# Designs tried in a protein design chat: VH-VL binders against b9luv3. Part 2

Target 1, 134 residues: b9luv3
Amino acid sequence: MVSLGLVVARFNDSVTEPMAEAAREAATDRDAVIVDEVSVPGAYDSPLAADRLARRDDVDAVAVVGAIVTGDTDHDHVIASATADKLTQVSLDRDTPVTFGVSGPGMSGAEARERIDKGADAAEAAIDLADELD

## First folded at step 10 (VH-VL)

Design s4
Fold by ESMFold2, look of step 11:
Structure s4 (fold): chain C 134 residues (1-134), chain A 122 residues (1-122), chain B 112 residues (1-112)
Amino acid sequence: as target 1 above (134 residues)
Amino acid sequence: QVQLVQSGAEVKKPGASVKVSCKGSGYTFTKYWMHWVRQAPGQRLEWIGEIYPGDSDTYYNQKFKGRVTLTVDISASTAYMELSSLRSEDTAVYYCARGRWTYKTGSYMDVWGQGTLVTVSS
Amino acid sequence: DVVMTQSPLSLPVTPGEPASISCRSSQSLLYSRGNTYLSWYLQKPGQSPQLLIYGISNRFSGVPDRFSGSGSGTDFTLKISRVEAEDVGVYYCMQGTHYPYTFGQGTKVEIK
């Protein structure tokens, strides 16, 4: 049984709340338990929350869900890259899988909605990694 | 009581615009989609579009692109649908409807306004 | 656009008897991971539509348990196990998987 931490960004909750729901359903379908959820204002704020969860010895993996829906600017790409880099660093520093389900850089509002599956993907990947890396 | 109250009936000439309002009460306006649906006399329901007041995320039926604009006034808990360049075939009852969305079930409309008759005639 | 086709379009009913309404889509309504976005609405004479069923088979609050929904892919059914006089009106299926959302033609249920 995998114990999962979940970080949910609030910004663009038309997309991020469905992504979080998808992650929770994926965890349930895999018989995993979400031991704690942390809500943060935006995806850029997620590395600190992920770090707090990954520090816990009762957390086997962390899944992070967030959205970047203004896809026409270099700013969106910078935010996504910086977030992914810091989440990878948290994962390595805490020896704990940390996955990032994001509506990708350059995504419009319509495309962001279609990527809601990325929330489920993040949870499944976190569980897979926890199982694989005993 | 969750309730959607729409503005009154409109009579318009071809080429004009109409703006229908929909005031929501009894729920958190920013946490639900607002859909717009119309029904011409004797015809099926036709989806126009939806807007999420919390972040203004908006989707339109492409059939109406360029003629329809959906907006919200969060402070007044009111959604608006504006349809321009009216034609006689736009004569219909226009409904607002509160939308729920879940990953398991998708979009569905759980509370409907009373409807607003828009008549387009010379 | 996804075409939703209902049958029958007119359904005369005798109270107390079962009834069944078919709804077929021109494309699969499967979104992902087994999720299928189909809902049913009833529009009683002179009223706004009201939600009956969402996500194929979930009854909305206050909907009697004589209503049930089923189906998958492109083929969906609304069943009424025993029709009551208050069930008259036009029944619509709606798909929410593909933009734009689309409704069936309606099935007019009336007392015979």
Scores: ipSAE 0.471, ipTM 0.829, lowest interface PAE 2.2, mean pLDDT 89
Fold by OpenDDE, look of step 10:
Structure s4 (fold): chain C 134 residues (1-134), chain A 122 residues (1-122), chain B 112 residues (1-112)
Amino acid sequence: as target 1 above (134 residues)
Amino acid sequence: QVQLVQSGAEVKKPGASVKVSCKGSGYTFTKYWMHWVRQAPGQRLEWIGEIYPGDSDTYYNQKFKGRVTLTVDISASTAYMELSSLRSEDTAVYYCARGRWTYKTGSYMDVWGQGTLVTVSS
Amino acid sequence: DVVMTQSPLSLPVTPGEPASISCRSSQSLLYSRGNTYLSWYLQKPGQSPQLLIYGISNRFSGVPDRFSGSGSGTDFTLKISRVEAEDVGVYYCMQGTHYPYTFGQGTKVEIK
């Protein structure tokens, strides 16, 4: 049985809550267990939480869920790039799968709604990596 | 207990605007969607739009072609529906309804306001 | 827009007898991974609509177990195992998968 850590970025919670739910359901369907779930304010804040979870012996993989919706500036791209880079770094440094279930950038709220499955995809990817790289 | 209380009946002339309010109580206002649905006499229910007070995410029925504006006042736990350029066909009872959207069940409206009659006549 | 078609539109029922209402969508209401978004509402005479069933088959809190929902894809059914006087009203199905959300025409349930 794969033990998952789940990080949920709560910004745009109308989308991220369903994404988290999708991740939880995917874990259940794959007979995995979420041993801990950590909420963070936004996607940018997720690397620290992911790192904390990845350090734990009882965590086989970490799934990160969030949504970055486009604003009036390039801020969404900055956040997305920084987040993706640091989550990858966490995965490598900790030798623990960290999957990127953060939608965006460059998308509207409506487009974010269409990508709720990314939460489930992140959970499944985490499980698959845990199984393959174990 | 969860309650939605709407503003009183309105009588308007064609071309005018109407703004209906819906005050929520007994729950966390920012964690539930607020839907607006109307029902013309003898007609089926018609979805107008929805708004999520927590992040102001909003969706509209394009049938209304920009005539509808949904807003919220979080401090007052109150949602507003404004309909402009009123026509006789807009005569209906307008409902606000608390909703959820979950990955498993999708959208559903679990608590409804008492309705607000809007009459448009010359 | 997705068209929701209910049948019958009028349903006279003898108290204690079962009732069945059909709801068909013009396109699949499947969202993802088997999740399909269909709900049922009852509007009693002179009242606001009230939720009966959500997510095809989940009874809302306080809804009697004589109400049940089923279906998949484009075909859905609401059943009342034994109709009571308090069940009189207009029943509506609603799809919550595609914008805009749309309702059926309504089925008027009356006591014979």
Scores: ipSAE 0.819, ipTM 0.930, lowest interface PAE 0.6, mean pLDDT 96

## First folded at step 12 (VH-VL)

Design u4
Fold by ESMFold2, look of step 13:
Structure u4 (fold): chain C 134 residues (1-134), chain A 122 residues (1-122), chain B 112 residues (1-112)
Amino acid sequence: as target 1 above (134 residues)
Amino acid sequence: QVQLVQSGAEVKKPGASVKVSCKGSGYTFTKYWMHWVRQAPGQRLEWIGEIYPGDSETYYNQKFKGRVTLTVDISASTAYMELSSLRSEDTAVYYCARGRWTYKTGSYMDVWGQGTLVTVSS
Amino acid sequence: DVVMTQSPLSLPVTPGEPASISCRSSQSLLYSRGKTYLSWYLQKPGQSPQLLIYGISNTFSGVPDRFSGSGSGTDFTLKISRVEAEDVGVYYCMQSTHYPYTFGQGTKVEIK
């Protein structure tokens, strides 16, 4: 069975907390266990928390859920890209899958519920990668 | 013990604006959605929008786009709905309602204010 | 917008009788991963609406056991197993799967 670490950003918690609920449900549905959950102020703060979890021998993969500001500007996309780059680096450095479920720039209110499903997607992807690469 | 208390009835002329307040008590104001819903005489309930005081996340019914603004004053535990460019069709009782949201159940409104009658007439 | 259609619009009852209210949506309320977001409210004469049922079938705290909800897809039902005098008022379904949230027309339950 896959043991997950979960990182949840508090910024925009009207979105990120539902994303975390979705991630937890997805893990349960896959018979995975979340061995630890770390709360961080914002998505940009998540790479350090993901690194702490990915260093653990009892963590097979890490899922990160977060929101990257409101709006669709070049600066918003740069921040999202920088966070994803750092999380990828953690994944490679720790030889541990790290996935990023992001509610970020470019997502509209008409698709608001798709933002929440990104949390479930991140958990499922982390489990899939742990299974395939193990 | 949880209560939502709204401001009093308003009479407005066409073209004016109205701002209705909704003061919450007995709960953590920043951890619940605040919805606004109206009911014209003899008509169904109509959802206007919602705001989350904790992060200001806000969604509007596009029917009211450009005319409605939802805001909060966290220090006063008070939500506001402002509706501009009023016309006679806007005559209704306006409710605030506290909302819970869960991934399993979606949004539902578990505590309602007493309603504020807004009358738009010449 | 998702149109919610209730039937019947008027429901005269004798106390002690069962009552059933249908709510149909113009499009599926099924969201990704099987989630469906439907709630029921009662507006008693001269009062604000009050929550009865959320998440299709969950009875809100303090709501009598005689109320139950069911349904899926586009078809939803509120049942009152034995109507009592205090149950009179207008019942509304509301969907929150799609923005904007929308209510049915209401079903007025009244004593014959």
Scores: ipSAE 0.568, ipTM 0.846, lowest interface PAE 1.7, mean pLDDT 90
Fold by OpenDDE, look of step 12:
Formats: structure tokens, sequence, C-alpha cells
Structure u4 (fold): chain C 134 residues (1-134), chain A 122 residues (1-122), chain B 112 residues (1-112)
């Protein structure tokens, strides 16, 4: 049985909560267990949480869910890039799968709504990687 | 006890605007969607739009072509629906309704306001 | 827009007898990974609508267990195992898979 850590970025809660729900459901459907779930303010804050989870012996993989919706500036791209880079770094440094279930950038709220299942995708990817790379 | 209390009936001229309020109580205002639905006399319910007070995310029925504006006052736990450029066809009872949206169930409206009659006549 | 079509539009029922209302969508209400979003509401005479069923088959809290919902894809059904006088009103289905959310025409249930 694969043990997952789940990181949920709460910014845009109207989208990220359902994404987290999708991730939890996916884990259950795959007979995986979420051993810990950590909420962070936004996607940018997820790397530290992911790193903490990835250090744990009881965590096989980490799924990160969040939503980066476009605003009036290019801030969404900055956040997305920084987040993706650091999550990748965490995965490599900790030799633990860390999957990127963060939607955006460059998307509207409506588009974010259409991508709720990215949470499930992230969880399943984490499980698959844990199984394959074990 | 969760309650939604709406503002009173309105009578408007064509071309005018109306702003209906909906005050929520008995629950965490920022954690539930607020939907707006109207019902013209003898007609089916018609979805206008929804707003999530927690992050101000809004979705509109494009039928209204930008005539509708949904807003919230978190401090007052009150949602507002403003409809501009009123026409006779906008005559209806307007409802606010608390909603949830989950991955498993989608959107549903579990608590409704008492309705606000908006009459548009010359 | 997704058109929701209910049948029948009028349903006279004898108290104690079962009732069934059909709701069909003009297109599939499948969202993703098998999720399909359909809810049922009752509007009693002179009142605001009230939730009966959400997520196709989940009975809302406080709703009698004589109400049940089922269906998939484009065909959905609301059933009342034993109609009571208090069940009189107009029933609406609503899809929330596609924007904008849309309601059926309503089915008027009344006592014979």
Amino acid sequence: as target 1 above (134 residues)
Amino acid sequence: QVQLVQSGAEVKKPGASVKVSCKGSGYTFTKYWMHWVRQAPGQRLEWIGEIYPGDSETYYNQKFKGRVTLTVDISASTAYMELSSLRSEDTAVYYCARGRWTYKTGSYMDVWGQGTLVTVSS
Amino acid sequence: DVVMTQSPLSLPVTPGEPASISCRSSQSLLYSRGKTYLSWYLQKPGQSPQLLIYGISNTFSGVPDRFSGSGSGTDFTLKISRVEAEDVGVYYCMQSTHYPYTFGQGTKVEIK
C-alpha cells in the first residue's frame, strides 16, 4: 500500500478544495492512504510543506494540489514557475516522488473549474511513481 | 439555523437598475457559494450566476450579457445581485440560494432566500 | 445551453401511490471520472424552492426517505414511493455539469 502526503494550497479555495477532494478520492480508489495532509496559503508555499513530507520515512510520495488563476499582472506565471522548480528540486533532493497538481498559470476561474481532476491526476501519478520507482 | 433573508420587492422602470441583497446567517459566509436564481411568472427557474465569498470567484449566465453584477460584503454576510438595463422580461421573483460545490456532487443549492419580486413596467 | 426536459409536466397522484418524474438532458451530464451533477428541487405552493436530492441520488438532510433519485448520462428519475399531501408542488431537476446551470420545466404534482 502506497502512503501519500498531500499538500493543499488554499488560495482560490473554491477550486482547490474540490481538487483536494479529488485527490483524496483517487487515493482511496487506488488503495493508497494519505498519511498526512498539509494546508498552505498558496502554491508558492507548497515546496516547504512538500519537503517536510518527503523527508518522512512513512511517506512514499507527495501530491501537491493548487490553482493559480490569472490576475491583472504576470504574477501567476512567476508563482507557477517558482513553485514547479522547487517542487521538482524537492523530489530530486529527497528521492521521493512529488507530483504537480497545480493548475495554471494563464487560466481563468472558469478554466480552473474545468481542471478539478488535476487533483486526482496528481494523486494517481504519485502512486504510480511510488510503485514504479520503489 | 441557516437563513437567507432578502431585501423587499422592487418596482423599476425599463432601463433602470435594481440591486437585491441577501443576508446570510447561521453559517460561515465565506465557505459557501451564493447562487442567484430567478423565476418569471409561470416560467421555470433560471440560473443567473454564483459567487464564492471566500475568494470572490464569480460565474455568470452569459444570457445576461454583462447586465448582472454579483458582489458580497463579507463583514455584513450579505450578497448582492445588481441587474442593469432592466426590461419587462426581467420581471420575476429573484432568489438567492446557498450552494455547495464538491467534486462528488457538483453544485447544489441547499438553502434558499424567501425571494424578491422585481417588477419592471413603464 | 443544456436543455433539461421533464416528463410529465403534470402528475396527478392518489395519496399513498408512487410517483415517478423523468428528467432528460440534451447532452451528457458527465463531468469527469464518472461524476455527473444533477439535483432535484421542490417548490411548494407559495414557497421558495427546496432541495430534495443532490448528486443524482443523495437525499438532502430532513428530506423523507420516500424520495429517491437515480440515473446517469442523460436520463434521470425522481421517485416518490408513497405520495403524501405535503408533497404537492412543482418539482425541478437541475444540471450543474455545464455552465450555465439549467433547470427543467418543472413537474406539477397534485393530489387527485
Scores: ipSAE 0.859, ipTM 0.942, lowest interface PAE 0.5, mean pLDDT 96

## First folded at step 13 (VH-VL)

Design v1
Fold by ESMFold2, look of step 13:
Structure v1 (fold): chain C 134 residues (1-134), chain A 122 residues (1-122), chain B 112 residues (1-112)
Amino acid sequence: as target 1 above (134 residues)
Amino acid sequence: QVQLVQSGAEVKKPGASVKVSCKGSGYTFTKYWMHWVRQAPGQRLEWIGEIYPGDSETYYNQKFKGRVTLTVDISASTAYMELSSLRSEDTAVYYCARGRWTYKTGSYMDVWGQGTLVTVSS
Amino acid sequence: DVVMTQSPLSLPVTPGEPASISCRSSQSLLWSRGKTYLSWYLQKPGQSPQLLIYGISNTFSGVPDRFSGSGSGTDFTLKISRVEAEDVGVYYCMQSTHYPYTFGQGTKVEIK
């Protein structure tokens, strides 16, 4: 049974709240338990929260869900890359899987539902890694 | 009590535009979707689009080909629908509706405005 | 766009009897990961629509338990176990699995 930490960014909550719901359902479907859920203002703020969860003895993996849409697509890509770099470093430093489900620029309104699935994908990937590396 | 109150009926000529307002009360305006739906005489309900006041996330029915614009004024708890390049076929009652979206249930509209009749005639 | 087709379009009823309304989609309403999003609305004469059922089968708060919804894939049903006079109006299904959201053409329920 995997014990999962969940970090949810509040920015763009019309998208990130459904992403978090999808992550929670994916965890339930895999018989994992979310032992703690941390809300942060935006995706860029997630590495600290992920670090705090990942260093806990009762957390096997961390899933992060967020949206990066600021209206400046060049800056959005830089923020997404910087966030992913820091989350990867947290994962290596804590020897704990950390996954990042992100809704980014370039998706149309017709693709909105596909963005929400990335929340479930992040939870599933975290659980898969925890199982494989344990 | 949750209520949506819309602006009054409008009569327009083809080619004009119309802007319908929808004032919400009794709930946190920024935490629910606002949908716009129309009903031409004797016809089915037709979804126009939705906007989330909290982050301005907006989706449109492409049938309107960029003729529709949804906006909000958070300080006034009011949503607006503007439809341009009006045609006689746009004659309908236009509703605003408060909605929720959840991963389990999808989108649904739990509170509706009283409707605004827009008549387009030459 | 997904076309929603209701049957029957007109449904005369005697109070106390059951009624059933069918709603069919032109394509599957399965969303990624098996989700299906369908809701039902009633528009009483002279009124705005009101929500009855969401998520296929969840009865909205304050809606009598004589209303129920079911279905999957492309076929969905609203049932009224015992029709009352206050149930007259036009019933619409709506899918929200695919953009744009689309409604059925309506089923007019009336006293015969």
Scores: ipSAE 0.610, ipTM 0.864, lowest interface PAE 1.6, mean pLDDT 90
Fold by OpenDDE, look of step 14:
Structure v1 (fold): chain C 134 residues (1-134), chain A 122 residues (1-122), chain B 112 residues (1-112)
Amino acid sequence: as target 1 above (134 residues)
Amino acid sequence: QVQLVQSGAEVKKPGASVKVSCKGSGYTFTKYWMHWVRQAPGQRLEWIGEIYPGDSETYYNQKFKGRVTLTVDISASTAYMELSSLRSEDTAVYYCARGRWTYKTGSYMDVWGQGTLVTVSS
Amino acid sequence: DVVMTQSPLSLPVTPGEPASISCRSSQSLLWSRGKTYLSWYLQKPGQSPQLLIYGISNTFSGVPDRFSGSGSGTDFTLKISRVEAEDVGVYYCMQSTHYPYTFGQGTKVEIK
């Protein structure tokens, strides 16, 4: 049985709450267990939480869910790029799968709604990697 | 006890605007969607739009072509629906309704206001 | 827009007898990963609508267990196992898979 850590970025919670639900459901469907769930203010804050989870011996993989919706500036791209880069770094440094279930950038609220199942995708990817790389 | 209380009946002329209020109580206002639905005499319920007070995410029925504006005052736990360029066809009872949206169930409206009659006549 | 079609539009029922209302969508209400979003509401005479069923088959809190919902794809059904006088009103189905959300025409349930 795969043990997952789940990080949920709460910014845009109208979307990220359902994304987290999707991740939890996917884990259950795959007979995996979420041993810990950590909420963070936004996607940018997820790397530290992911790193903390990835250090744990009881965590086989970490799934990160969040939503980065486009604003009036390129701020969404900055956040997305930084987040993706550091989550990848955490995965490599900790030799623990960290999957990217953060939607955006360049995405409207409506588009974010359509991508809620990205949370499930992230959980499944985490499980698959944990199984394959074990 | 969860409750939604709407503002009183309105009588407007064609071309005017109306703003209906909906005050929520008994629940965390920012954690539930607020839907607006209207019912013209003898007609089916018609979805107008929804707003999530927690992040101000808003979706509109495009039928209204920008005539509707949904807003919230979090400090007052109050939602507002403004409809501009009123027509006789806009005569209806307007409802606010608390909504949830979950991955498993989708959107549903579990508590409704008492309704606000808006009459548009020359 | 997705058109929701209910049948029948009028349903006279004898107290104690079962009732069944059909709701058909003009297109599939399947969203993703098997999720389908349909709810049922009752509007009693002179009152606001009230929630009966959400997520196709989940009975809302406080709703009698004589109400049940089922269906998939484009066909959905609301059933009342034993109609009571308090069940009189207009029943509406609503899809929330596609924007804009849309309601059926309503089914008027009356006592014979």
Scores: ipSAE 0.880, ipTM 0.948, lowest interface PAE 0.5, mean pLDDT 96

